# VH-VL binders against q6dbn1: the designs that were tried, part 15

Target 1, 243 residues: q6dbn1
Amino acid sequence: MRCISCREEYLPRNAGTCKECYVEAGETEEELKREIDDLKAKVAFLRLSSSLDHGTSSTSRSFTDVVLIASEDNAGSPPIPAHKSVLVSRSPVFKAMLENEMEESLSGTIKISDVSYDALRTFVYYLYTAEACLDEQMACDLLVMSEKYQVKHLKSYCERFLVTKLSPDNSLMTYAFAHQHNAKHVLDAALSQIVENMDKLTKREEYMELVEKDPRLIVEIYEAYLSKQVNTAAGGTSTSKTS
Below, E stands for the ipSAE of ESMFold2; O stands for the ipSAE of OpenDDE; V2 stands for 0.75 times the mean of E and O plus 0.25 times the DockQ between their complexes.

## First folded at step 7 (VH-VL; framework fv_socazolimab)

Design M1 (at its last look DockQ between E and O 0.36; V2 from the best seeds 0.00; counts 0 for: pae E 7.4 > 2)
Fold by ESMFold2, look of step 7:
Structure M1 (fold): chain C 243 residues (1-243), chain A 121 residues (1-121), chain B 109 residues (1-109)
Amino acid sequence: as target 1 above (243 residues)
Amino acid sequence: EVQLVESGAEVKKPGSSVKVSCKASGGTFSSYAISWVRQAPGQGLEWMGRIIPIFGTANYAQKFQGRVTITADESTSTAYMELSSLRSEDTAVYYCARSPLRYYKWGFDYWGQGTTVTVSS
Amino acid sequence: QSALTQPASVSGSLGQSVTISCTGSSSDVGRYNYVSWYQQHPGKAPNLMIYDVSKRSGVSNRFSGSKSGNTASLTISGLQAEDEADYYCSSYTSSSTYVFGGGTKLTVL
């Protein structure tokens, strides 16, 4: 098995991620419990496809009945053939689209705007395999796609990847992105980073830009910060939360 | 994957303005910071400014402050750079370049093909 | 005048190692600044090689970046003919702007 993103081999139990990401997650008992839960969720996601997969590997023929097109390019990117049954079983949005008499169902073509061919191909591959190798940009792209098409398993996977890349330096921008795309796990993790580094972050240019652009996000940050300070004050501590 | 496509070459008279567009595709535009960089013939690279489209805020190099305006339209995934009061020394190739929003202080990982602007009477 | 100083040219023979320096003030190339390196072949857009002293994914291991004091360095080992190009350093400054060095022409002998 080789990871698409980094082309490194990974063990089958790595939950569809490259060895580098998986090995880091397996270093504590809590991390192992999370890995087991992730594998269980992946198995549940794939169990719908086990009834679909009978004979397909052995015949090597594909009776696809729709194509997806990354229309953002307008340059005629290659169509991506797929099965309606796979799309509808993995996405409530595709289910509604393809089980009604919508334009896409009748034409057999699904045009998806504002997505690259590579991101769309990776998204479709995930619908079949529950596997994708991510870099940070692909994780953002697939997170947005998973939100749009309500593929919860993929959204959670992308969120956890982005959380592993959080640092104080990117926490404000990550918070804004996660808020825009309703990425709760990333949002909560970014908020925790911001609260823990509040004194440093309020002095950064990114903070001032956020105050000017969207003060509602700043109110939410301060509500979280004050909630933490109230809990600390009830314990009688006078220490700063940024240390 | 990520692609930045700039508008076509332009010939301008001294004292006029030019507006170059940069259409982004192949990624999530809300996760970009877009910079403009120019290169005069036989010269090095000059950073002109950037915009963070999700915030709508722009920041400019001091050399270009007052002459350059950088804007973005999220609905079309397009950034714009307008340079006014053109002089012959503004003859250059103008690049748009992307930084990931989460790491916008790092370098520019994707570049447009460049737009040649010639200022000639 | 360029805020970042690079040598105008450097040269090296095939298979040898060369280092290109990039020196600025502490506000331009200090311990808190992000420094990146670009390769530009004639007639082409620049290509990011090094960001914040780290090699970009997909770039040959022959390229490495380092920073000490107010000087950043790009080292290219095992020189190949294709490495002949212009190389620029860039920094995100303490004044929230980017600056480029004047560029270094690498000639492979």
Scores: ipSAE 0.025, ipTM 0.591, lowest interface PAE 7.4, mean pLDDT 80
Fold by OpenDDE, look of step 7:
Structure M1 (fold): chain C 243 residues (1-243), chain A 121 residues (1-121), chain B 109 residues (1-109)
Amino acid sequence: as target 1 above (243 residues)
Amino acid sequence: EVQLVESGAEVKKPGSSVKVSCKASGGTFSSYAISWVRQAPGQGLEWMGRIIPIFGTANYAQKFQGRVTITADESTSTAYMELSSLRSEDTAVYYCARSPLRYYKWGFDYWGQGTTVTVSS
Amino acid sequence: QSALTQPASVSGSLGQSVTISCTGSSSDVGRYNYVSWYQQHPGKAPNLMIYDVSKRSGVSNRFSGSKSGNTASLTISGLQAEDEADYYCSSYTSSSTYVFGGGTKLTVL
């Protein structure tokens, strides 16, 4: 019989597709599922939560425009205009800031500390589009901002990007960074890479620095390493009994 | 824009100490290492030391070991360099420079404007 | 730690190419690919041009970096008047420090 997909000959026992096409179709299906999930997440992020808070008669304060400023010390950075309504919908922290009549709400100015103009611009752009062009540094900056302002979708986006940039050379520092900023996915990925390259990484300067300044991280690394070793040893003993 | 803003010029006597500050703006302070580099008049660049703020660890050039202290305050995004037992030879422009945390060994991507320290009797 | 060795000066005509060498040792340039190049104009702070031997930091493609053995090289093609400056190489060292070259003054003729 000929495969419906590739038109190659396949064994009649196969339900209309060859084995290769079946496997490829499965892989494609999984990829499409991931893409669909990502798109759904993006759509959900971009939806303006009409919180019809039913209960209390508080006057739906129409959120006016706001400007974000990257640094107090950088008198030269232009303010970034934004809509309070968008900020509130994307960030619980902005919501809290703007709904509680804080100085930022009254002044129409939000000062963002310890962020570059480019990072802030990119951050604001993301809040509107759920898109960002990332390099490694921008991903780190946006990750920190996403954590601070509780933008979960952005945090996840940054973590995924950073995981793709992991290497043995940057794994220790990335691990420390991830730990500091509660980037769990990056942390786990970095840890995995560290454990796989323990023989090399323990000789690095970064490792010695961790030993000195944050021995807890070293303990965590070794716990993970030991766990892997034990599991590998246990798997080897089960295959020998069936022969 | 990313900026490293250093403290103002200093005039010091021999044997005294100087502390120069470097405030980082326009970036996540914890995502960078900070180095100090000086340049004597008409001379080349000389690396003094580096701190990784998230660890609080500093490394120093052998030449400055025991005489230089580099610290960082994450809450203010400010790094400090203190040089003690000043000599006339310490007259220089002192620069702070940053490096990306993950690749801090690769170079210094942003520099401060420099702080002139003059040591004179 | 001994400074990396650079020529004191190099010169080239407009539109030409020049190469600046940076020679270290087996404990720095020869050991790592952590070589960076900086441009410094008079009275200004240094600017990062090249990092990781050959990666450009937001600079023109006229600037290129390479390394062979203990010697790193910066090549500037299509020389322009604004290229006239001091150039410094730097390398990470086995002692967990940085070392700079002595600097090279580039004159554009």
Scores: ipSAE 0.025, ipTM 0.574, lowest interface PAE 4.6, mean pLDDT 86
ESMFold2 (binder alone), look of step 7: mean pLDDT 88; pTM 0.918

Design M2 (at its last look DockQ between E and O 0.66; V2 from the best seeds 0.00; counts 0 for: pae O 8.4 > 2, unsure alone 74.9 < 75)
Fold by OpenDDE, look of step 7:
Structure M2 (fold): chain C 243 residues (1-243), chain A 121 residues (1-121), chain B 109 residues (1-109)
Amino acid sequence: as target 1 above (243 residues)
Amino acid sequence: EVQLVESGAEVKKPGSSVKVSCKASGGTFSSYAISWVRQAPGQGLEWMGRIIPMFGTANYAQKFQGRVTITADESTSTAYMELSSLRSEDTAVYYCARSPLRYYKWGFDYWGQGTTVTVSS
Amino acid sequence: QSALTQPASVSGSLGQSVTISCTGSSSDVGGYNYVSWYQQHPGKAPNLMIYDVSKRSGVSNRFSGSKSGNTASLTISGLQAEDEADYYCSSYTSSSKYVFGGGTKLTVL
């Protein structure tokens, strides 16, 4: 019989496709599923929460435009204009900030501390588009901002990016960074890499610094390492009994 | 814009100490390592030491070991370099420079404007 | 810590290419890919040009970095007048320190 996909001859026991095409189709299906999920998440993120569903009679305060300013020390950075309605819809923190009679709500100015103009610009752009061009530093900066302002979609985006940039050389520092900013996915990935390279990484200055300043992280690393070793040992004993 | 702003010029006597500050703005201070690099007049760059503010630990060049102390205050996003027992040879421009924490080994992406320290009798 | 070795000066004509070498040891340039290059104009702070041996930091594609053995190289193609400056190489070391080269003065003729 000929495969319906590749038109090559295949064994009759296969239902319409050759084994290779079947496997490839499965892989493609999984990839498409991931893409669909990502798109759904993006669409969900970009949906403006219609203020209508929360039944409480509070006067639909029409949010006016707002400007975001990077750190007071950057006397030269231009303000970044934004819509309060967009900020409120994307961030629970902005919502809380702007719905309450806080200075930011009254002044129409939000001062963002400890952020570069470029990072802030990128952050605001993301709130509108769910897109960002990331390098490693920008990903870190945006991750911090996403945590601070509880933008979960952005945080996930940054974490995924950072995981792709993990290497043995940066794993310890990345692990510490992930802990500091509650980046769970990055933390797990970094930990995995550390455990796999424990023999090399324990000789690095970063390791010694962690030992001195944050021994809890070292304990976590060793717990993970031991767990892996035990599991490997247990798997080896089960294969020897069947011969 | 990312900026490192250093303290003003200093004139010191031999045997005294100088403390230079470097305030970082436009970035998350905890996401960076801060190094101090000096340059004597007409000379090259000389690395003095580095601190990782998140850890509070500093490494120093052997040449400056025992005379230099680098500290950081995360609450103010400010790093400090104190050099003691000053000599005429310590006359230089002192730079603070930052490195991304994740890749702090790869280089210094932003520099302060430099602080001139003059040691004279 | 012994400074990395750079030529004291290099010169090139407008539009030409020049290469600046930075020679270290197996404990620095030869041992790791942690080489960076900085440009410094008179009276200014250094600017990062290249990091991780060959990665550009927001600079023109005329600047390129490479490494072979214990020697890193900065190549500047299509020389422009503005390229006249001091250039420093740097490397992270096995002792968890940084070391700079002695610097190279580039003159554009």
Scores: ipSAE 0.013, ipTM 0.493, lowest interface PAE 8.4, mean pLDDT 85
Fold by ESMFold2, look of step 7:
Structure M2 (fold): chain C 243 residues (1-243), chain A 121 residues (1-121), chain B 109 residues (1-109)
Amino acid sequence: as target 1 above (243 residues)
Amino acid sequence: EVQLVESGAEVKKPGSSVKVSCKASGGTFSSYAISWVRQAPGQGLEWMGRIIPMFGTANYAQKFQGRVTITADESTSTAYMELSSLRSEDTAVYYCARSPLRYYKWGFDYWGQGTTVTVSS
Amino acid sequence: QSALTQPASVSGSLGQSVTISCTGSSSDVGGYNYVSWYQQHPGKAPNLMIYDVSKRSGVSNRFSGSKSGNTASLTISGLQAEDEADYYCSSYTSSSKYVFGGGTKLTVL
């Protein structure tokens, strides 16, 4: 009998599939379940607009009622028109800012410093679509923005991207960045990488710079390392069943 | 998009000091490492040192150890390079350059426009 | 300490290929050291072309980097007039410092 998936010969134990194809199908099912959960979360994020406040504008000539501006000290950037209703539906911070008669609510202008025009444009696009094209720097910039404006879905998206780019070579700097910006998912992943590569990473200059900056960061690394060493020793025993 | 803007040209006398600023815009300053690189007229590039603004720690080329100080101010997203005891051979264009903090060893992906420092008696 | 050696100049005809070498010690180029390449036109700041033998995003595929032993190489295929510039290699050394090569003037004939 031949496996219907890979066409290799097998013993008749599983309905026309070999052991390797059967295991692969199970792994594919788990990946699809994760993708479905991710899509559900994205849909839920986009559907948060169940009751929108239509902020009044002093003029009727605009179909948008607010603009966002990347405030650059050395040059201006194009304004990004947006709808207050979308901003407040996606961000508790914009909700508080725009509903409380702050300068931004009255002027119809939100100035955001320390952000590139492209990062701000991508951030606003995400608020409308739940989509963003990321690279490593964009992910860092949007992570910081998502923390500042409490856009949890975007923060999670940026964190997952950064985890996919994690390597031993960048783990110490990633740990420091994640610690500074309260990025717990990235922090935990970086910490695991550091612990798995302690013998190499403790000789790196960035490790010494962390020691000099804040020894408490190093204590966290060693606590994780010691915990892993204990778990490895404890997990070495085998268990057998009796029939 | 990401932009580094340096302070204007300087003319200095021998024995004095110069301090050049580098304003970073268009990103998260704590996600950068900032280097200073100079180029004398008709000559090549020379790395002077770098700072990691998130830590406030600097590392210097041996040639400049003791004469250069590199600092950063996160609140203004600005790095500074101060070179003391100036000599005529310090006449050069001084560049600030950025690398991503997570990959700071891989090179400098954005550069300032350069600041000309002229040292003459 | 360590130094990177580049040829002072190299020439190539339009449409041809040229290779610029960058040679150092094992502590400067060999092993796990990172080598990057920069293009500089007159009066302009340097521009990163290659990092750790990989092409920077947005740089033409005509530019490629490689490393073998203690020598890194930048290859420019299909030479165009605008490729005429100075080219620098850089390495992050084992002493935790950057160093630049002396530069190579590329002349497109």
Scores: ipSAE 0.388, ipTM 0.714, lowest interface PAE 3.6, mean pLDDT 81
ESMFold2 (binder alone), look of step 7: mean pLDDT 87; pTM 0.909

Design M3 (at its last look DockQ between E and O 0.52; V2 from the best seeds 0.00; counts 0 for: pae O 9.2 > 2, unsure alone 71.3 < 75)
Fold by ESMFold2, look of step 7:
Structure M3 (fold): chain C 243 residues (1-243), chain A 121 residues (1-121), chain B 109 residues (1-109)
Amino acid sequence: as target 1 above (243 residues)
Amino acid sequence: EVQLVESGAEVKKPGSSVKVSCKASGGTFSSYAISWVRQAPGQGLEWMGRIIPIFGTANYAQKFQGRVTITADESTSTAYMELSSLRSEDTAVYYCARSPLRYYKWGFDYWGQGTTVTVSS
Amino acid sequence: QSALTQPASVSGSLGQSVTISCTGSSSDVGGYNYVSWYQQHPGKAPNLMIYDVSKRSGVSNRFSGSKSGNTASLTISGLQAEDEADYYCSSYAGSSTWVFGGGTKLTVL
């Protein structure tokens, strides 16, 4: 018999589809559910801005009242104009900075060091549109910025991007980065990858570098491994009971 | 955009040492691995060593073990390479180069402009 | 010392396709060692063109990389005068080392 979706031959016991196509359909449905949830969160994020935006130009950035600068030096990078109302509505950190008569509120200039012009421009664009063009470096840069300025939706977006790029080859370094920058979703995903590949990864030079940096990181990995082994044994025991 | 800016050219006497700096700007230094690569006049590229700043530890090519020291200062986003006991054969352009931490084995996607070190009596 | 072998020079006419080879052992090429390719014009720093078999973002589609057995290849189609440069392959060789090939001078005739 041939699968109705991929036209490959399959065993007669399946429901008109081969095992591979049936599993793929289930995985696709879960991906679509996640995308729907993500779109709903993006709409909520943008709806808040519509409630606060009194601009007359529907898509215009007219009447900007603050500039962001990508380095400690004003030379080299153009200022990025923005609206205080947008910054305040999207970030509790900008809210505290701009509403408390601090230097930035009075001067109309926010200097942000240790960020590229491209990353800062992308960050500001996200605050207006809930869109960002990511690559892996941009995702790291924006993750760090989103944690600093407490833009939770952007942080989640960057974390999901990094999780989609996670593999056994990069899991130890991803774990170290996520641990340093308090990126819990990425951290948990990296930890799961490490636990699934313990026998391979303990022989990698990255593992030795983690031991040298902070042995407590290794303890966390082994505690997760041991907890998984205990839960697997308990689950297997429960499955064996038939009465 | 990530940029690596190296310190200026140096002229050194045999037996002395040189320390070249590499300032990374416009990015997250903790997401980098930094390598040093040299190129003698008319010759090819030669990898010298690497540091991963988040760990603070370095690895060196066997040829340079004992003469090279690579360090990093996260607070200034700067990596350093120091080569001691200089010989005329160490005359070269010295590059710093970055790899993304998560893929540090893939290659060097950003390079400094190069620092010319001349060793002459 | 270097385990990656490149031809010392290659040449091609404008509009021709040229291929530069990079051959090593399984520990350097052909396995899962990531092979990267760099273009270097005189007096300039090397520029990453290809990592593994993927083209770097922003690099012309005329440049492509491939890998078969213990040999990686850089192919340049539609050869232009600006392609005249030195080309290096490199790989992570294990034991905390990187290796570069000896370089290939591309001459556009």
Scores: ipSAE 0.341, ipTM 0.691, lowest interface PAE 3.9, mean pLDDT 81
Fold by OpenDDE, look of step 7:
Structure M3 (fold): chain C 243 residues (1-243), chain A 121 residues (1-121), chain B 109 residues (1-109)
Amino acid sequence: as target 1 above (243 residues)
Amino acid sequence: EVQLVESGAEVKKPGSSVKVSCKASGGTFSSYAISWVRQAPGQGLEWMGRIIPIFGTANYAQKFQGRVTITADESTSTAYMELSSLRSEDTAVYYCARSPLRYYKWGFDYWGQGTTVTVSS
Amino acid sequence: QSALTQPASVSGSLGQSVTISCTGSSSDVGGYNYVSWYQQHPGKAPNLMIYDVSKRSGVSNRFSGSKSGNTASLTISGLQAEDEADYYCSSYAGSSTWVFGGGTKLTVL
């Protein structure tokens, strides 16, 4: 029989496709599933929370426009205009800020500290589009902002990006950064890389700095390392009994 | 825009101390290391030390060991350099410079405007 | 920590190419691939030009960095008048320390 996909001859036992094409199809299906899930997440993020589901008769407070300003010291940076309704829908923190009679709500100005104009602009753009062009710096900046303002979708996006940039050379510092900002996925990935390169990384200055200033992280690293070693040893003993 | 803004010019007497500040804006302070580099009049750049704010760890050039203290306040995104026992030879422009935390060994991507410190009798 | 060795001055004509050398030791330039180059105009702060030996930091492709052994090199091609400045090399020197070169004054003729 000829494979429907590759037109190669295959043994009749396979339901219309060769084994290779079947495997490839499976891989493609998994990839598509991931893409669909990502798209669903994006759509969910972009959905404006319909004010309808909260049954309490509270007066539909019409949110007016707001401007975001990067740091007090950036007197030269233009304010970034935004819609309160969008901010509130994307961030529980903005919701809390703007629904209460805080200064930000009254003034229509939100001051964002410790962020560049470019990062803030990118952040705001993401709130509207769920898209951002990232480099390592921007990913870090946006990750911090996403944590501060509880934008989970953005945080995940940044973490995924940062994981792709992990290397043995930056793993210790990335681990520390991830720990500082509760970036669990990055933390786990960095930890894995550290454990795999423990012999090299323990000789680095960054490691010594961690030993001195944050020994807790070192303990965590060693716990992970030991766990891996034990598991490897246990797996090796099970294969020897079957011969 | 990323900016490092340093404190104003200082005139000091020999034997006194000077503390220069560097406020970072336009970036995530915790994502960077801050170094201090000075330049005497007509001379080259001299690395003094570096701090990693998230760790509070500072390292110093041997020449300045025991005389320089570098600190950082994450809440204000400000780094400080204090130099004690000032001498005439300490007359220089003092720069703060940042490095990305992940690649802090690669170089200094942004610099402050510099603070002139004059040590005179 | 001994400063990295740079020529005190180099000169080139408009449109030509010049190379600035930075010689260190096995403890800095030769020991690590963490060489950076900075341009400094009079009365201004240094600007990062090259990092990680050869990576450009938002600068023209006329600037290129390389390293061989204990010597790093900055090459500037197609010299322009605005290239006239002081150039400093820097290197990681171990133990979380950095070292700078003595600087090179580039004159454009």
Scores: ipSAE 0.008, ipTM 0.487, lowest interface PAE 9.2, mean pLDDT 85
ESMFold2 (binder alone), look of step 7: mean pLDDT 86; pTM 0.909

